# VHH binders against Integrator complex subunit 15 (IntS15), part 31

Target 1, 373 residues: Integrator complex subunit 15 (IntS15), of Drosophila melanogaster (Fruit fly) (q9vpf9)
Amino acid sequence: MSMSIDSNKLLLRKGDMKLDNYPTCAVEALTRLETLIASRNKQNMVMQIISEFIFLERTPKDGDVRKSQALPISQMNLFQEFQLIIALIEYFSRPGRDATRNAIFLSLFGSHLTPQRSKLLSRLISTAVSGSVAPLLSSAGTWMQQVGCKTPLSLEVAQNIVSDFISYSRKTPEQLKQLPMVGPHFAANFMVAVADLYLNEQRSPTLNPPPDALLDTITEWMMENPTLCQASQQPLVLPAGAIAMPFTTPLAGLLRWVVLAPLVSNRSAYSNLHLSLLRALQQLVSSGESTALPSQDLMQIVKSLQSYCARLAESKTDPQADAAYQKCMERFAQAVQIALSSNCITNQIQLLCLLESLPPHKLMKIVIEAHKK
Below, E stands for the ipSAE of ESMFold2; O stands for the ipSAE of OpenDDE; V2 stands for 0.75 times the mean of E and O plus 0.25 times the DockQ between their complexes.

## First folded at step 12 (VHH; framework vhh_4orz_3)

Design w02 (from u04 with S31D Y108S; at its last look DockQ between E and O 0.31; V2 from the best seeds 0.00; counts 0 for: pae E 6.2 > 2)
Fold by ESMFold2, look of step 12:
Structure w02 (fold): chain B 373 residues (1-373), chain A 119 residues (1-119)
Amino acid sequence: as target 1 above (373 residues)
Amino acid sequence: EVQLVESGGGLVQAGGSLRLFCAASGFTFSDYAMAWLRQAPGKRREWVALISSGGYTYYADSVKDRFTISRDNAKNTVSLQMNSLKPEDTAIYFCAKDYMDYFRALDSWGQGTQVTVSS
């Protein structure tokens, strides 16, 4: 009995997976997708199965799908969303290969997401954090790297975790405190994302500090998990033929927090975080495909300091007499010196020239002169 | 059958600009992320830029702020505007189709177009 090139189509028929069996039909679809994803010429069928049986989306039935494409319309009610979240958590908790889990996760959430799929993803990840679901968090960490930790999708996930576990909670839950042990790659990528949300003039004209509980949590993560930032450097387990997107370490963004914090805060937690960052920089090794501290991220810190000094000039205040500026520069100089000694910076000559443009600071001047030639 | 045809390559002086084009056929173009790759003589092929089906763009650090990827879903084309070109940008540039949006697994690419940047 001969099987044609349509054999996968015959193995998965829409009539066999009934929507009345939700979430069972989603679980059946996930299992069948494992074999269909291996066939690279079945991408449209994979996308249709995901849309129709997993996310319960209606696609307009037109004769030429290839010529016109409209966003799917979700038909999922709130109870079905909850059922899907539980079914996905159970699916990802099953024993299996990381490459298979990652292929499924990327297939489910690798497309441009509707607002409803994005909301579902955020709820799924928050539920996985609450349940300490390590395999799902591992796939979410891989997803966040592949999508980009600072993209709108990743920032939305990070903001929802802050909302769920920091803003609407009087006590930081134990599950969030343990996240570095349960899902270290996801925790590192989450730190990249939240570092971008706060004390960042690209996101807000006002330097908004992180919530106190978030700052304390990240400080404790860094103190108790000294290799956490190296989780971002671990090789990614991807499907065959996939391109690993460049990883991003949280070090540059968290350094921005501790360097700029004196402009807006007197919290002692920033001193503890600074020490932890210096230790992490000392332990860091250069990656083969990305740097732990891209010079562009450090130049952003310089630009924020330049803006602050411009405001001091408007007030006729000498930067050398400004305690906040002096504290920022002390922390920055210490980090730059250690990063150069640890070979963590690319384009160091360009960075050093830009640092010379700032109002002089005694320690920074010593650092610049020591590395100039 | 998936077909990707690159064009627009050539010789340009350092500091100059060039625009590459890729014509795509044989698949539902709007469903997929599209990418540009490059391969210099004797080097491994590296990714340069990627644009999702929704229009989000990503760039390798070496080309960030100099190159711009764009797509036209009505014409099934993807373009790469290359500004401030440097000799190290010399390579064969390939247009590639991602397996799925954000999946990042390439399953098809074209024959490529040569870009040469003189010092």
Scores: ipSAE 0.082, ipTM 0.563, lowest interface PAE 6.2, mean pLDDT 82
Fold by OpenDDE, look of step 12:
Structure w02 (fold): chain B 373 residues (1-373), chain A 119 residues (1-119)
Amino acid sequence: as target 1 above (373 residues)
Amino acid sequence: EVQLVESGGGLVQAGGSLRLFCAASGFTFSDYAMAWLRQAPGKRREWVALISSGGYTYYADSVKDRFTISRDNAKNTVSLQMNSLKPEDTAIYFCAKDYMDYFRALDSWGQGTQVTVSS
């Protein structure tokens, strides 16, 4: 069986693919992958072709790539990386089956990425955003869902987008503003990732707010398109027989932003975002989606508030007199009310019990009493 | 035909440990990534852990640092060591074959084994 893989590799090498003509060999490889990916039994060959002809990776002589814990080292220079990005953009812009494109994208950028491939992926996606390359962004959205929107890989991609379009830009580029229109699925999954990066005590002991420009961008997206969060729920186009990973909506993460924001910021953008979230939640009620707000994510918000109240207690401050806490609870109660009414929260009883553990808030009390019965 | 048979499930108290096993047949085991999935009552199936054909491991955030996935290619088996179990870990656990390796897509899973964590 090892001989057959080697023979097939030799046959591929004996084929007209010359490594000395980059990026032509990469383009040819991509074309060949279209045929190979249709076969469920040729995955190793696919990976080898990708490694050798697309990313120009060399496996250390001595080690079965599979046995060697050493990540393959790419010999690509910066110019070749650029050529590859352009080639990939062109390839994904060609007419073809979405399932095939997505399969190829996933094959190129699996969960086991070298640092070089990861960087390349980030650059590719940034370029796609800049160029409004819809098919590529669609594949990237699919990729983020399959890999997981809150995984280190997805977060890296999100962080790079933030860096490229927010941190290093004086003004948010128009291309980023248009992202929800060009690639709604990607935009939604991107929002999941960025929401996880900020105002999250699981990531940082301090509540770090998002950059102002990012907040404004996300707020604008949500205000213009309250259904954007539903884009993450779209069925994935995958090869036959493949099972899609579960979707994640940005609602819980963004809700965390707006609920905890009064503790760190008084920007009006959070109020606007909150309003847009309420609207989005109302629309979910009409769709009957029950998995839009995992209870675990909401419980995280409660824990953060508990922690804050504990600090107030240490300072002998009454939470009822604390304007920030009151505003947090007001926003939270409004969202929970809508979500409970639509049955969009999992494990509702557990959440309600946990909410009861917080210092009393008039609206929250009403909400809890209405739904605990 | 691809066959995946899970075992090792059961009732355990919170904070306890279980080890799940999966026996695989009907395909070249060493060429494919394997994964564990779980489905709690009334919830959607979610991925738990994945091990690539090369032995690299990935975990869901919810189980990170508590669960360990491993494989034995000689025996065509995948295992999931679950430590510090929580009631939220209660689910049917499925062994799954990755369609594209490296956590890209899954195409096959077994009948599952029930894990119940009591408070």
Scores: ipSAE 0.075, ipTM 0.550, lowest interface PAE 2.4, mean pLDDT 88
ESMFold2 (binder alone), look of step 12: mean pLDDT 82; pTM 0.842

Design w03 (from u04 with S53E Y108S; at its last look DockQ between E and O 0.39; V2 from the best seeds 0.00; counts 0 for: pae E 7.0 > 2)
Fold by ESMFold2, look of step 16:
Structure w03 (fold): chain B 373 residues (1-373), chain A 119 residues (1-119)
Amino acid sequence: as target 1 above (373 residues)
Amino acid sequence: EVQLVESGGGLVQAGGSLRLFCAASGFTFSSYAMAWLRQAPGKRREWVALISEGGYTYYADSVKDRFTISRDNAKNTVSLQMNSLKPEDTAIYFCAKDYMDYFRALDSWGQGTQVTVSS
């Protein structure tokens, strides 16, 4: 066992788990991590400090010996959890030091998450949304991009926001209105995540629409914040030389909502959202923005429409006579036309082939034929 | 001391397949996400695939449905099966431990393993 004698490490090891020391030891740990986190040879110490003094975790007696099958066990009570959330809000509220702040956030929540850390993360972000804590939301946006907006951890955070502000009335939908202004990067990534949760047959066997208040909120965000979905508006600030994950535009997932919505809903909000998405696509094309729409997301739309048409065939209904299908295809054709004219779709040829497999629609046929030539 | 050793690279024709391996030591392998990165000549390093501690996988759009990441916790290895290879996949491929290794911008991931795809 070779441990560097470091005055910071020795001081932290003498820390106390008593209430008077908590959250004080967590605040002290956060301050000292700023210099330690940059060092490769101190990573085990960083992880130990985070686990023992910030999250109050211990390893099981048998699991820390030699093979490391053990998952840390949280020993925090609810009062200490609240104290930590307040301490983290204060720490991340300080402006400046963006790369350092993001590195600390990623060290706390990037991986190695116990169930307690995941719950704390969700509550922390929900609190920051309510309090409009812009520096923390900037770090949360960076975090969500780096871990992936559609991963289980990101989806859990997104679901907790929907729960807190939309579904269970712990907070109100109106508290989300400022999010694109206060934390635009997090708002964009949140839209990617929630778009994946609803009207998505890869996540659920049925087409489950988003709650009405969520739909209205997203629609308003898109109407009032026209550049929100552009990669150039969501820059990452990471330590020098860090490997950045690419920005994922919410446009493809939200297009799935508006294209598939006629199958399950008659709400006019989807028409408003559709118009906003067409404007966002046009602005992305006009600005020369390099963000590409993943063809795989658009292919999910085709698969859902194919499934619906198979059900129409079972009932002997002609898709050309089905008003819902025709409306789906009109919206889809309008979006595809803009995206194809700009070549902003990945794997464009495969998408065109799949679109031809759908029952004919006049506008879509024109769009496909225009791009075969 | 953490060590990651990549192997399995080589020269293949377009449409061919390769399997890369990464042998890991010096840390509790099963507790960390593992990733593959790549760097083409003259280009920035980019991520390719990730597999979490619990086996959740994530892929860059450019390799989705062609590449498969997997891990063997008993042997402390992560592998990348690469099918339907394209010339654009030509790069040095690097293994990484945890999100934090590549978020910290570490410039010494080892030699990596060269993959060259000819047309």
Scores: ipSAE 0.048, ipTM 0.534, lowest interface PAE 7.0, mean pLDDT 80
Fold by OpenDDE, look of step 12:
Structure w03 (fold): chain B 373 residues (1-373), chain A 119 residues (1-119)
Amino acid sequence: as target 1 above (373 residues)
Amino acid sequence: EVQLVESGGGLVQAGGSLRLFCAASGFTFSSYAMAWLRQAPGKRREWVALISEGGYTYYADSVKDRFTISRDNAKNTVSLQMNSLKPEDTAIYFCAKDYMDYFRALDSWGQGTQVTVSS
């Protein structure tokens, strides 16, 4: 079976692209992709060029391409990885069309990434944050929305940022503090991802709070810019014919943080974050946006509270006397009140019914009665 | 705070040798690859050498067989032995621990160590 070396691949090889001159061949490949990516019929060629000249991937010779679902193995060494990161940063910093950049970024880092490409992506984005590379962060924000902000890939990127800028730093770097200004769309989507990582019983049986520095950073972001959460709703700049994936706002995840926080922490940062969230919700009312808070996410909060109340019952503790529960419900009721008034919650009736299942709270009762009408 | 302090640069005649040093602090040194970069006047910045956490070394083609990168984890230092120096090696040399240090090292023109090779 004569591996029909795609004549087009040969033509690219016959071109002055020498694999032995890295990263020059990668830069050349990126330039060529600008032209090719506009053609829907050349997607396979685009992927081949990326694999061979950018990531230096080799397909194992022996295996029936059909049978060996073996992921291509990159032959890149660590030095070449460094070179590629720098080359990509420089490339995305060049003047160009946003649609083209986003298309190239999505082609480089699709939904199915090799472990090596995933690692490179995380490093690339961290470097972009460090360097305040706005165009690259814009593409990364678009990418995160297209693949999903709560997918393993997005969470990996978010975790790496937390590790690089929070866990290993004594002080939060200025570059991270400026992220909302440099790349608001990415910052918003990043918040969606990190919100999903902490105080989430779907991820861990225990409610794990975020690192203090991360909480402080996000709180500061929200206090300084209450409209930051709306950045996730910005229209995507995609190539013609591309389908935009739906946006996700960080509001539900952050609300989960502040509502459940009294169960694990008494830090004042959560109160500040709560206030900022209420402000953000109020601003959504003005924009007419109706899909900011999925009911499913809010139901998750209710389930966590139900679980907590069950534990109280086991200990013969009255939820009405439990200060933590009361504080949770107060924060939750305030947010729900504003959200319902703004009509930004999906399936409101179902949520209200579920809220009624919780031990009674004075403010929550008022909110439910006002809207179950 | 991460600190990288370069030293050892100077004026040398073609064919001569220099040894650069970088003192690192503020992070777990043994957990990071270390690199040397250089930027010549009017030229593009370039990677020169890299040493992994495990001690594997990599070099740019332009410096291969002439330069040697090494690290001392006990002292948190990385060094670059430069032999058979050429006028083309004239540049500011920077130390980096990771991708994130790239912008810090390159944007801070006051940092690094100057190497000048005279013909």
Scores: ipSAE 0.423, ipTM 0.790, lowest interface PAE 1.4, mean pLDDT 88
ESMFold2, look of step 12: ipSAE 0.000; ipTM 0.271
ESMFold2 (binder alone), look of step 12: mean pLDDT 82; pTM 0.842
ESMFold2, look of step 14: ipSAE 0.012; ipTM 0.515
ESMFold2 (binder alone), look of step 14: mean pLDDT 81; pTM 0.824
OpenDDE, look of step 14: ipSAE 0.370; ipTM 0.748
ESMFold2 (binder alone), look of step 16: mean pLDDT 82; pTM 0.838
OpenDDE, look of step 16: ipSAE 0.163; ipTM 0.627

Design w04 (from u02 with S56Y Y99F Y108S; at its last look DockQ between E and O 0.27; V2 from the best seeds 0.00; counts 0 for: pae E 9.5 > 2, grease 27.2 > 24.2, SAP .691 > .668)
Fold by OpenDDE, look of step 12:
Structure w04 (fold): chain B 373 residues (1-373), chain A 119 residues (1-119)
Amino acid sequence: as target 1 above (373 residues)
Amino acid sequence: EVQLVESGGGLVQAGGSLRLFCAASGFTFSDYAMAWLRQAPGKRREWVALISEGGYTYYADSVKDRFTISRDNAKNTVSLQMNSLKPEDTAIYFCAKDFMDYFRALDSWGQGTQVTVSS
């Protein structure tokens, strides 16, 4: 087994892998990976090739490979990073099998990334968004689902996109506006990630709203395409034997945004987003999809509202007289009504019980009574 | 504030030569790779040439052997020597500091410099 790895490494080395020939060696490596990835028994070799010839990582020569949990250090300079990004964009733009591309992407950017690889991934995806590189974005969407849309890696990618296209831009670039059209699966998974970043008390003790430009962008996406949230449910194209991770829809996170928004903002964009979400939920009913809204995510919203009501109580304010709470509950009740009617909520009874714990709201009461039967 | 100012563009006949210049300010110039990009009417922006901090160069296939990118760290300038120009090279040329600049909206960039190659 060791001899075959050495022979393949030698075959790759016999190419003038002079640092001066980067990224040629990386491109050659990618081509070789196409063949190797098809073999289940060559995963270690694949990883070695990627490390050495694509990311130019050096394992510290110190003796005991077993002890040095030291992450390989990439020797890539900034110019080589540019070259690699360009090479990867070109590679993924070539005609080929989606399964192979996705497999290669997953091999390049697995669940355990070095800080350097993570940075490169973020840059690569940002470049793909900027260039509207559909095949690469498709692979990125698949990757986000496989690693998890709410994992630190996915959130980092999402944050970088927000930084690159929202925070540092005077205007939202057209390329970001077109993202749902160019890469709907990625766009949906991106929405899952960004929804998790904001107005989330699990991440921050304070409810931090999204940047205005981001909110406007997401709202526009949802208004233009109410079925965009279904793009996350597309079957993954994976190599034979690979297990697809479950999908996550952006619906629950975005619902959290609109429901909790009255506590921090009066922007009309949230009302528009709410309307778009209701439409999206209605469309799910027609498609027969039963798992669009995890009860756990909705329970999180309830907990936030409970906390808010507790603060009202401390200030001797009646929740019935609080306009913000009433607006939160109205939006929440409308969404829950549609979702329950579509049977797309898991553990409905538990959710209903928890909703009953909140100060009474007329519409919510009607919804609970209609379904607790 | 990062500033990039392009110059040197103009009208030239096919087969002719131009030299573009970019003056950089607002950052430590020697610490960053520099790039030239171009955008033709109705076409997407594309990279043309890159030069690393250490002076290593990379070119798009379309301009390889015709264009030469160089930098002067003492003057905070990057240049693009364009030889054997073709009508297909007609575009607005932009200077970029980092990969991130490549993805910035054009409104975030300098005005660029117009290169027109007549047949």
Scores: ipSAE 0.017, ipTM 0.450, lowest interface PAE 5.2, mean pLDDT 86
Fold by ESMFold2, look of step 12:
Structure w04 (fold): chain B 373 residues (1-373), chain A 119 residues (1-119)
Amino acid sequence: as target 1 above (373 residues)
Amino acid sequence: EVQLVESGGGLVQAGGSLRLFCAASGFTFSDYAMAWLRQAPGKRREWVALISEGGYTYYADSVKDRFTISRDNAKNTVSLQMNSLKPEDTAIYFCAKDFMDYFRALDSWGQGTQVTVSS
């Protein structure tokens, strides 16, 4: 029998109806998206289904927010957020259908996320780390590469993992220690992101070292997983027509840590990490400029060393007599020598000129002269 | 650093009542949802009750109609009134900032408060 339109509207009462039917409507929406995502003509419908039935969002009214920053407004309560996280864990735990899984993940959490979706994404990923949910972590690794490992979206995820597993934990959980085995691509991309957060003057006015437990964890990952940096080079499984964004290796950012660390820290873990990075540089696959160690990142290390040497000059300290500076330069020279011999640096001439601008160091001088030709 | 201190546990006969308290510090209490979790010996941790920053309450099916969660933002406390207690309620009870702490490792929590319900 047919029913009046008023009867249908009476079935949809205030949030109690959503509470009683949630998360069932989100699970049904995920199933519907699998069929719709195969048709690229239905992208607008896909986004509407995600917004309305998965994230329970409404379109902003006139005057709610600035029009240039207008985003959908979440109507989810805390229990619905909990229910959604559990439903998504279940959905993304299913193995197989990698291209479809990645397409759904990217549709849910692509660029320009609302604050609510960003919060849910971070909680979802932390939950997947805690549960060792390999298929979800594989999709998260693909997601980080596609949005960029150093973008605000990826850095927020990395910061939340540090908070959840390092800062608010008295003991580093086994699930974090095993992350390279469970989700190697995600672990490599996480290292790119977290390397950008510390010992990086582009991110902070001061050289802030990583927390000791984070440094120890990354050092252990690199020592125990010799091919981890190669995980960032694996081809992505994406839907037809999608453009794979270039991968980023964690080598440059972690090199910045070990080279600059003597300026702020005496932790011996940096020596172990440095050795592991030198081994990884020797193993780096030479595939042209796409796998090369970006010289721009190395030049940032030079800039930080120049700033430190300027500070030494103000205090009338000779850089050649400064033990910290000499240790920085020893580590830097060893890495540069290996990278040049393995063809892992682009624009070598510009880099060599900048290296000559630094106060002299015996090994670096030898490296520069050997490659100046 | 966030501090959560649980109290009010003890030994009680089946059918009895207890009231648990959680004193919170180190964060803006009124901005966060709060939860009670429990862990029985040899079992995984499970959520029990949660209360939003706005005062809305939610309960696990196993404790519904027997337990009541409440908060006092002036005192930075969360309470759990437990009535009609059963032996299956025997556990260490923990309060949590943000109910998503459900998946965090156990050693990131305080001592908890032991509730033991005898036959």
Scores: ipSAE 0.011, ipTM 0.403, lowest interface PAE 9.5, mean pLDDT 81
ESMFold2 (binder alone), look of step 12: mean pLDDT 82; pTM 0.833

